# Designs tried in a protein design chat: VH-VL binders against Integrator complex subunit 8-like protein. Part 7

Target 1, 198 residues: Integrator complex subunit 8-like protein, of Dictyostelium discoideum (Social amoeba) (q54vk3)
Amino acid sequence: MNKIFGVKIDSQQKKRQQSNKNLTVFNNGRYLIYIGDIHFDRKFHREALRYYLLGCGLETAFYSDPVKTSVTNSKYLTFLSRRIFDCFYFLRAPMQAIVVSQFFGNLNQTCLVSFKIIQEEYYQLDTNYFQYIWELPLLEILLTTFTKQKDLKKIYLINQIISNPIINENNHPDIRKNFIKNTKHNFWKAISSNYLLQ

## First folded at step 19 (VH-VL)

Design y6 (from x1 with heavy chain N35E)
Fold by ESMFold2, last read:
Structure y6 (fold): chain C 198 residues (1-198), chain A 119 residues (1-119), chain B 112 residues (1-112)
Amino acid sequence: as target 1 above (198 residues)
Amino acid sequence: QVQLVQSGSELKKPGASVKVSCKASGYTFTKYGMEWVRQAPGQGLEWMGWINTYRGYPTYADDFTGRFVFSLDTSVSTAYLQISSLKAEDTAVYYCAKLEWGDYGMDVWGQGTLVTVSS
Amino acid sequence: DIVMTQSPDSLAVSLGERATINCKSSQSVLYSDDNKNYLAWYQQKPGQPPKLLIYWASTRESGVPDRFSGSGSGTDFTLTISSLQAEDVAVYYCQQYYSWPTFGQGTKLEIK
């Protein structure tokens, strides 16, 4: 890390290069993600989350470029997903953590961690994020939980979601893939708006 | 026009079964759920549960988790209520109602089906 | 489950006069997130299914005459018919849909 930021030069040139390097680091998505990791290691979860979101935002033109967004999802977000999950969990944002668990790439792990959160936090899950669940088993866990609680409004919301043909698990793989991709993009747009500007 | 048309009255003996149909028209059947409501003679209304018409997922009120089965035939936009091991206390009018999955009351009802269970 | 209790069980009102029917829930049906009361009123005439009159405690369903109005909040609700007409002879039910739907026992409205 120090070799990337350290250069031996004269004092005047060093000041100018260091100033430019500092500006480049804030405008470089990869280095912003690295700064996020530093904050994460110090348990500064809000700061870590903000740097992760800003870094991925810069890499994707704030999710306006579909190709760059797809690359950023595969290149960074799979590896960051567990850290971003922890950030949301410790920031007391359990529904956002549940959505991020779908990025783990292992449905069994997704269901295991999300089931624990749902059983403990169901009464305060933010329903604005229910639209970002694309795994039917998670929707069924939510539905079962709210049915036990007889929470009709949340039951209706889940039923509305699972009745949408676009989420059907039997859709053509291209339709399924595009739905998941678009849902991921919309989620990152939503949380970037909520957490970068706060 | 949105309409629910139920099958005709039934006269059954205890221990038999009955299957009440509710045919929907005027809307996309799988967009909305279907509720079932019971009204015993001279008594009030009792919610029995619903079925998600897209997924086929039934949800039953606590008192209706045994002998009562909700089912569908989406090819003819029809929901069914089957009652097995009929008892005299099952004598009632059975209504279906469209479930919008929303914050509104029940605005569309079937005409009702009288099921009479007597020896 | 939320128990819905109506009063009176039977009511006779002179033609053209005001009729009021009360409904009380065993717990609040006010959903704090949207500040709405999840309560509906139904009219049932002989040989017919129930007809929705009011939802959200006070919102009139389309096609329902202006003489029908709903009021109340939390646990206490009222259906008012401002000028009773002959066709209003029916049984009236309140219903909560905050949780598993439950209905009041009904109020039979008659012309005095």
Scores: ipSAE 0.768, ipTM 0.899, lowest interface PAE 0.8, mean pLDDT 88
Fold by OpenDDE, fold request of step 23:
Structure y6 (fold): chain C 198 residues (1-198), chain A 119 residues (1-119), chain B 112 residues (1-112)
Amino acid sequence: as target 1 above (198 residues)
Amino acid sequence: QVQLVQSGSELKKPGASVKVSCKASGYTFTKYGMEWVRQAPGQGLEWMGWINTYRGYPTYADDFTGRFVFSLDTSVSTAYLQISSLKAEDTAVYYCAKLEWGDYGMDVWGQGTLVTVSS
Amino acid sequence: DIVMTQSPDSLAVSLGERATINCKSSQSVLYSDDNKNYLAWYQQKPGQPPKLLIYWASTRESGVPDRFSGSGSGTDFTLTISSLQAEDVAVYYCQQYYSWPTFGQGTKLEIK
């Protein structure tokens, strides 16, 4: 009888500890977002971005999944993505902003805002971030734009991406989900490395 | 072995249409694009455009819009060039070439297809 | 479109001698981001498709003899055959792929 109770207690304690840890991370994430907002309002976009990225990182850790799996997670990430998008835009990092726009949770909105940016800033889009595009319509917009500009290097790069079977919309949902998850993770890792460590 | 095999020579009258085929073998057809290059008799090489074999997106050079159509049959790893409303000036050897995205240079060519347009 | 101009249009070189073909682009084909020249050289023999010799201005394609070399940067490029062989008789084309691919007019290489 005693061994069964011990395991139950341990499991409950572990759950409580995990819950407490998650709550702490969540609270810290919110705090960082708040600090980010303060900086953002003061037009300190670089500082704001740092805090937002930290907050986003904590969110990813909190939910243990870089994809939107819950309503809370989705709302949180959507909010962060919009602020981060603005930061990148004001910091003249349009391609990063385009990538972030994919986190808006609305493909139409993503396409609209990205289209505008691409049309206006196509000449300064950092190609290093093309790999983090998972929405086919965005790739098509880029392809169309660069084709018009006869920029062969960028055209080839985009064609390489859109020809990858992993990005095919007809793939099993789980394959696509995993691809997006990994792409998101890699993107945040890259951004964190570039903007938090420098 | 990676190779491109094109259809045989064509003799057409002005106003007719021709469809040149380019069959790929030895590699994954949809992984690589297909380019088309024209060479008039005794003249140089002229890039016509390419087709993304995975998505089916064609891109045409400015001088090859309208009458020129790139198409695919992925089931048989074949790319097609169709020319409509043929003109005498369309007389040329047409080449297909494998296009590797991100790797530049046409490393694999078809043997060429002579299209002669004569009255 | 970028215009490619080769010189000379034709040349005759003795066996074992050096052959030099020049190619000029109307604008730079050097990409600043990767510092690569988007230029290729092709060899075409009668009745055959072009054969890729050099890409990135100076990189030999697999199977191409060492006697072939490419040099240059920006707008001026050179194909060199260090010791001309009988099998090297052909028309040579430079090509840029910085923008829409364009070819030079070709250089006919013959044995003197």
Scores: ipSAE 0.863, ipTM 0.943, lowest interface PAE 0.5, mean pLDDT 90
Fold by ESMFold2, fold request of step 23:
Structure y6 (fold): chain C 198 residues (1-198), chain A 119 residues (1-119), chain B 112 residues (1-112)
Amino acid sequence: as target 1 above (198 residues)
Amino acid sequence: QVQLVQSGSELKKPGASVKVSCKASGYTFTKYGMEWVRQAPGQGLEWMGWINTYRGYPTYADDFTGRFVFSLDTSVSTAYLQISSLKAEDTAVYYCAKLEWGDYGMDVWGQGTLVTVSS
Amino acid sequence: DIVMTQSPDSLAVSLGERATINCKSSQSVLYSDDNKNYLAWYQQKPGQPPKLLIYWASTRESGVPDRFSGSGSGTDFTLTISSLQAEDVAVYYCQQYYSWPTFGQGTKLEIK
């Protein structure tokens, strides 16, 4: 039998859990986030991350309105951002940590933390996650770092990103808010695919 | 259809300045960078650097960080190379080339601008 | 900077014969992440800008005749013209774009 916090989501198992009243109450996303905190406090960062991602996913299902689903995804990452950042950092996923630092709500802190990671880990940053950077100062830190290393391929990747008008930091606020919201959502899909389902 | 057209040849005295233009047509100017390449008489090709045409961010090769300035006028899809305090050693043909932010080499070049610096 | 050295500095080849130009880099231009050699070959005729022939060491640019081929890996590269034609008289340059781009000194190809 699967653990209540690790149960698979399918129609037959959902029906069986519903008939088993005490088992059903622990599928609440907020309880999964709490269990994530327990694993985090024990330094089990992969399990903590798994529960954080699953909990955020279940809270999105609780708030099944399309607008609330988008906002809920962002709210959970924003609220949990420092914990998820630490999980990625200790799991040796520095680029994912840099993306999550953008959720801190403090650009100065985002740049300070990410600058240190970039200077230490630039050679192993996963370029598949470069597309999820929406703060121009972070892209400029990456560009300066790779320019110093004369890494032409990575310099070209950053230049592709900063040359796209949609990422322009001076766009109308509605365009920029929508771009950031979509980018957060796509990042959520990517980390769920890589860390929850694998 | 895709073209880079450069300004005409220049004859200058040492200490003067020159501004070479490179006008792009047939593509979205700000989607691609612009590279500059120098070829001195009897010598090979030297990469000088590029400019990001959307952001205006220049990057210079080490030997070209001083007197050489890349600039843009995006309203007319034109990149510029300005050389100040001209020296005899600056005598060369200066090429612009379209920079695809990719790994395919330099496929589109301007016709070149000869700058001659002579006493 | 990665130094590119071509050999020979010039060569003369009869029409219809094979021409071979070598290029050596001071360090590997093979990018480990994608296993591609970041090396290009250019043809330059008098009074004209260079024309891209080959990129990724062996990939022919579109519109370039089949007689032009590139080979090699790491630090040693070769441009081959399998059957020389009159219009192939030019200076040929190799260029790495692994790091800040650098060119070989050029190889002048003439009809014997």
Scores: ipSAE 0.765, ipTM 0.899, lowest interface PAE 0.8, mean pLDDT 86
Fold by ESMFold2, fold request of step 23:
Structure y6 (fold): chain C 198 residues (1-198), chain A 119 residues (1-119), chain B 112 residues (1-112)
Amino acid sequence: as target 1 above (198 residues)
Amino acid sequence: QVQLVQSGSELKKPGASVKVSCKASGYTFTKYGMEWVRQAPGQGLEWMGWINTYRGYPTYADDFTGRFVFSLDTSVSTAYLQISSLKAEDTAVYYCAKLEWGDYGMDVWGQGTLVTVSS
Amino acid sequence: DIVMTQSPDSLAVSLGERATINCKSSQSVLYSDDNKNYLAWYQQKPGQPPKLLIYWASTRESGVPDRFSGSGSGTDFTLTISSLQAEDVAVYYCQQYYSWPTFGQGTKLEIK
C-alpha cells in the first residue's frame, strides 16, 4: 500500500503497534474502515475520510485489482462509497462527491444525489475532476446546468469530454469495463495524493 | 488543408424552407463542433449557435430557437442549417465555423452562403 | 447577453501610420479561474468570411503579421495596427466568448 501511492504510515504509529496482533489489525482494511466509522459518527469527517481511503486501498488496491474488488462483498463496497461521498460533501468537496456517487452501483441514485449537488454548488465544482465522470447522464446534467449559466469554458470542457470515443456508451462491454476500471483507479490515485498526503 | 465548403447561394420566397450545407475536410469531423454565424446585408456578425458533431447535440442562441435547425451527416463530414418558414429578414450570408471546444476563437470559416428571401 | 461596443465606427489612417480600434463590453470578460480575457478580434474583407486575428485579448493567431496587437482587460480592449498596410483595409470586429458569443458592430478601416 505504502509503495503503491507513496503513502507513508507514520513511524510513530508503527512504534505504538508492538505485537503481531496489533500489526495485523492495523493492516486489516475492514478494521480501518471501522475506525473511520467511529470518526464519522463523531462528525470528524476529515479523519474518517483518511481511514476510509486507507481501508479502501487495502480492500480493493484502490480499484486497480479486479479480482480483489470482485471478491469483496458488494454491499460493503457500496456502504463505503456512500460514507466517502458524505465525507467529501461535508468537507466542501462537492465534485469529488459527485465522482464517488458513480460507485453506488445504481445510476438512478447517482443522478439523484449528483443533480442536487450540481444545482446547489455548480459555481465551485472543481473542473480537474470532470475527467473522472464515466456516466454520460452526469455529464449531460453538468452540460445542461452550465448551458443555463451560459458558461462557455465549462460547456466546451464537457463537450470535449463527451466527444471522446472512449466514453461512448455503445462501446463493446470489455472496452467500457476497462475504461471505467482505469478511471476509478486514476481517481483514487488523485484522491490519495490530495487527502492522504496532506 | 483544413477546409469548410458551403453550398451555393439560394433564392427563396417567403414561407419556403432552405437547407445550407457545410462540408468539412482535412480534419476529424466528429472531434470538433460546428458553429453557425449570420450576417445580414450591411450588418455585423450574429452568432446563431453550434452543434456537437459527435453527439448531434445542438445549442441555439436565444433568437434562433424556433425556425432554425442544425443537423449532420457524419458519413460525409457535413453539417446543415435548415431554416423553415422563411421571412424577408432571414436574407443574409450564413457562415459555418469549426469549433475546437477550446479558448481560441473561430479560426476556420466556410466561404458563406447567401440566402435571399424575396417575394 | 454581453453587448460589445466598438469605436470608432469608421477610421481613415495613412499608410505606415498607427491605427487604433477600441472595444468595450457591457460586463467583464475576464474569467476568474484562469485570469484570461475571453475576447477576440476579426478582420473581414468584402465577400470573404471573417479572419481571426487575436484571441485572449492579446494573443496573435498563427500567420497574423506582427503589426497586429491586442491589449486591454476586463471591459476595455484595443486592437492596434502599428504600421498600416494597403491590405489591411477591412472591417474589424471584436467578439467576446466569455458567454454566448457576441460581436461588436464593426469598425471600417480605410486608407487616408
Scores: ipSAE 0.764, ipTM 0.904, lowest interface PAE 0.8, mean pLDDT 87

Design y6 (from x1 with heavy chain N35E)
Fold by OpenDDE, last read:
Formats: structure tokens, sequence, C-alpha cells
Structure y6 (fold): chain C 198 residues (1-198), chain A 119 residues (1-119), chain B 112 residues (1-112)
């Protein structure tokens, strides 16, 4: 009888320790975001971005459940998306900003701001980030703009993306959700690698 | 084998319309775009535009706007070129070509469709 | 639109000899980001559609004989047939796909 009780206590203690570690990570993530805000307010956009990314990274690490992580990350990032967007904008990284605008939770706003950025910062659009677009209207805006500019390379890239069945809005919701989840993850990974390691 | 088969030659009067078909086989039709190229008799090649076969989005060259319409029937893996208000100057061989978005160059062509516009 | 100009308009070359066709673009078709030339070469025989020979200025399409080679960068490009064969009699076109695709006027290659 005694051996069964010992294993249960150990599992509960481990769960509590893991929970406490998770809480600490969460708190640290929030703290980093706060620091990011301070930098942002001081117009130190690069530093702000770094802290935001670090904060997001910690939050992601906190949640081990991929499903929960994705949802939590999405919610968390929605609060930061505007700040991160602004950071990229001020850092002259317009395509990154456009990608981040997809986290605004308002497609119309996403399209509006993206349209403006695309027009104003056309030559600064990093094509490497096209792959992180999941909103069809945004792809269409890009396609239209690039078509007007007769920029075949960019047109082809967008057409490659837009022709991918996985991006189809008529797909089963689970397929789309998974696609978006993965795309978001890959985007943040890429951004973190590019901006935290530099 | 990847193949594009176009409809047969057409003889039309000025002002008439023609619809050329290009049937694709041997590959996923919607994965690749379809380009159209015109060649007047004894002349060079002219790019007309393309259509995104997945979305159905056409893009036309500047000289081929208005009277030229790209369309699709994805159920039969077929792209269409419609020319309305035909003119003598429209007399040409029209080619469809498979468009690979990532790989540049037209590697697969239809056999061409001669459209003759004569009074 | 980018204008493609080929030279010569016609060329007669003896069997086994080298044939050289030049193509000039009105502007550079080199992308700085990937350092690729967005240029292709096509062969067209009478009554046939064009056949892709070269893309990215120097990459041979699959199935194209080794005697065909593309070279050049920026605005000046060359198609070379190292040893002309009888089956090589055709009209050759360069094409840029940097912007709206445009073709050269073509070069008729004949046997001397």
Amino acid sequence: as target 1 above (198 residues)
Amino acid sequence: QVQLVQSGSELKKPGASVKVSCKASGYTFTKYGMEWVRQAPGQGLEWMGWINTYRGYPTYADDFTGRFVFSLDTSVSTAYLQISSLKAEDTAVYYCAKLEWGDYGMDVWGQGTLVTVSS
Amino acid sequence: DIVMTQSPDSLAVSLGERATINCKSSQSVLYSDDNKNYLAWYQQKPGQPPKLLIYWASTRESGVPDRFSGSGSGTDFTLTISSLQAEDVAVYYCQQYYSWPTFGQGTKLEIK
C-alpha cells in the first residue's frame, strides 16, 4: 500500500514544480514584454522588438501543449501585434510588419495598413516573408500591386502561395487552423532567429 | 506524360468571336498556370498573358486587353482563350504553355491553334 | 516593357561549326537578390511550338543537347551551339521574364 502513495505524491510534486516553473516563465515573459513597452515608449524600436520576441518566446515555452500553446500564443500575440508591427515599421522592415498585421484580428485593418505599406515601401518588401502570409485578401493585394508593377518574380512568388490548396478558405477548418498555426510558428521562429541573434 | 492539346484551326470573319481551348493532361492542372503566346504568320512570339488556374485570375499583356479573355474549366483541365471582335491582325497561331510559378521558362507547349481572320 | 534585340537576324553556319546568337535587353534582367538572369532561349522549328532550351541564362533544359549553351549577364546574352547539327536548323528566340515576358525578334539559323 505504501509504494503506491509514494509515486502519487511524487507525480503531484512534479506537477506542482512544473506548474510553478511554468508560472515563473510566464511571469518572466510578461516582464520582458513590459520592458519592451518601456523601450517602445522611448522609441527604441529595435530593443523593444527584441524584448517582445523574447517575451513571446518564453510564453511559448511555457505552454507545452501544442494546441493550448497555439491558442495562448495567438491571444497573447494579438495584444502585442500592434507594437511589434510598429517596431518593424519603424525599423524599415515593412514586409515583416505586413505579416504581423495579420495578428490584428481585423482583416480589414490588416488589408488597409498593408496596402499602404506595400505602396509606400514597395522596394523594401522582403520576399522571404511572403511565405508567412495566410490571409487571401492580403495575398490578393500583393498580387495586384506586383502585377501593376509588372514584377514577375514577386508575382510568381505570390501565385505560388495563392495556388497552394492549403491556403484555400474553403478547406476544412482544421486544415486551415493547422496551416495558420504552423505558419505563425514558423514566422515567429524566423523573426526570432533574425532579430535576436543579430 | 505532360501534354497540352489545343483545339483545331479556326477560320473566322472579321467581327466574329473565337474560342481556343487548351486541354492539359499528365499533371495537376491547378498547380500550374497557363500562359498564352501569339505568333502571327512569319512573325515572332508575343506573350499575351496568363491565368492562374487555381484561382482563375487572368493577367493580360498590355496589347491584349479588352477583346481577349482567358477562362478555365477545371473539371476538364482546360484553359480557354476567347477573342472577340476579331480583326485581320488577329490572324496568328495561338499557343498555350504551362506556367510553372517557381521555374521560369515555358517548358510545355500546346501544338498551337491557327486562327485565320478573313473577309 | 523590356525590349529584346537579337543579332543577327539570320545566320548561316556550316555543319560542325560553332553558331553564336546574341541577345540584348533594354535593361538588366539580373536580379540582385538572387543573382539570377531572368532569360530564356527557345528553339522553334517550322510548324512546331517553341522549345525551351535554356533558362536562367545558362541552365539547359532537360533533354537539351550539351552542344547548346547559354552565357551572359545583365543585358548581354549569348546562345552558342558548339557544333551545329542538321536538326538545329530553326528560329531561335531569347526571352526575358524579369518583367512582362518579351521575346527577341528571332534569329533564323540555317546550314551554310
Scores: ipSAE 0.864, ipTM 0.947, lowest interface PAE 0.5, mean pLDDT 90
Fold by ESMFold2, last read:
Structure y6 (fold): chain C 198 residues (1-198), chain A 119 residues (1-119), chain B 112 residues (1-112)
Amino acid sequence: as target 1 above (198 residues)
Amino acid sequence: QVQLVQSGSELKKPGASVKVSCKASGYTFTKYGMEWVRQAPGQGLEWMGWINTYRGYPTYADDFTGRFVFSLDTSVSTAYLQISSLKAEDTAVYYCAKLEWGDYGMDVWGQGTLVTVSS
Amino acid sequence: DIVMTQSPDSLAVSLGERATINCKSSQSVLYSDDNKNYLAWYQQKPGQPPKLLIYWASTRESGVPDRFSGSGSGTDFTLTISSLQAEDVAVYYCQQYYSWPTFGQGTKLEIK
C-alpha cells in the first residue's frame, strides 16, 4: 500500500461536479459529496468523511430505505471507497478502513492493503467493527495475526464469527448477496451514527 | 444433556499411532469448538489446542505442532486426536472439552482416555 | 507462554478450617478493555476430569458451594475454602485464559 491513496476523478464525474456547483441552494445529496471531495483534496479528512456520509444519507433517508441504500452503495459509496478508506486511515480508525477496503471490488487488493494495516495496527483494531467483515480471507488474516500474538479474546471473537453459517462463502449466491448487502447497510448506518452525530 | 464421551483406554508400543475419539451429544456440534488437554501420570494439566468444528481449523499449542493432529467427523458429532510416532512420554490421560466461543471456562469435559506407551 | 505458579504444592487442613491457595502469573492477566481478570480455578478428584469452580477470578460457577471464593487481580490470585469439608479433598489448579491457556502445577489439598 502506497502512502497516498488518492482516487482519480473520472472525466464524467468531474463534469457532473462542475455542473452541480450552481445547485448549492438546493442542498441535494450529490452536491454534498462534491463538497466532500473539495475537503478531501485539501486533506481535511474528517470534514470530507462527514460530507460524504451526509450526502449519501440524504439519498437514503439516512439508510432507512433499503432499496435506496442499495442504489446509493452502487452509485456513490463503492465508487468513493478509496477516499473513504483514506479518511479512516488518516483519522486513525484502521478497523473502519479495513471494512471499507472490502468495497474495492478486488479481493486481492482488499487483502493486500488490509494485511499491511493489520500487521502495523492490530493492537488498536476496534472489535466492534469485526462483525462487518464479510470476506473470509480477511477474517483469516485477522485470525492468523491474533494467533501469532496469542490474544485469546480476539481469537475467540473471530472464531465465533467464522462459525456462523450466515457468513459461509459457499452459501447460495442469493443468500450471500443478501448477507453482504445487509452488512453494508448496517455498517453505513453505524458509521453515519458515529461520525455525523458525534 | 450436554456430554462428551471418549473412546476407551489404549496400550501401544513406541512408534505406533493412536486415535482418540470424543463424541458430543446434547448440543449443536459445529456451534462450539473442541479443546484437548493432556495430563501425564502424577502431573498437572497441559493445554494442547483446539479445533474449530465448523471450519475444521486446528490451533495447536507450541509443543504439539508435529505429531498431534486434530480432526472431525461432523456427521457423528465426533472430534479426534491422532498421535503418530508414539513415545513413552506420550503416556497420559487425554481429555476433550467443549469450547464455547466467548465463554472462557472449560465447563464440560470428557471422561478422559488413558494412552499408555510401553514395550 | 504465561507461567502460573501455585503455592503451596500441598496443604493439609483440619476439617472445618479455612484453606488458602495462592496463584501467581508471570504476566498480568487483567485485560484493560473489559477490566476483567482472565483467571479460573479448577478442582480435580482422582479418576475424574477437572471441575470448573471459579472464572473471572472471583465468579463462582453454577452449582459451586458458597464456601469457595476467589480473589485477586493482575498477577496475584487466591482461592479460599472457608470451611473445609471432607469432599473438598482434591488437587486444585489455577488457569489463565488471557493467552494460550496454562495451568498452575496444582495444589494437593488433604485433611489433617
Scores: ipSAE 0.735, ipTM 0.884, lowest interface PAE 1.0, mean pLDDT 87

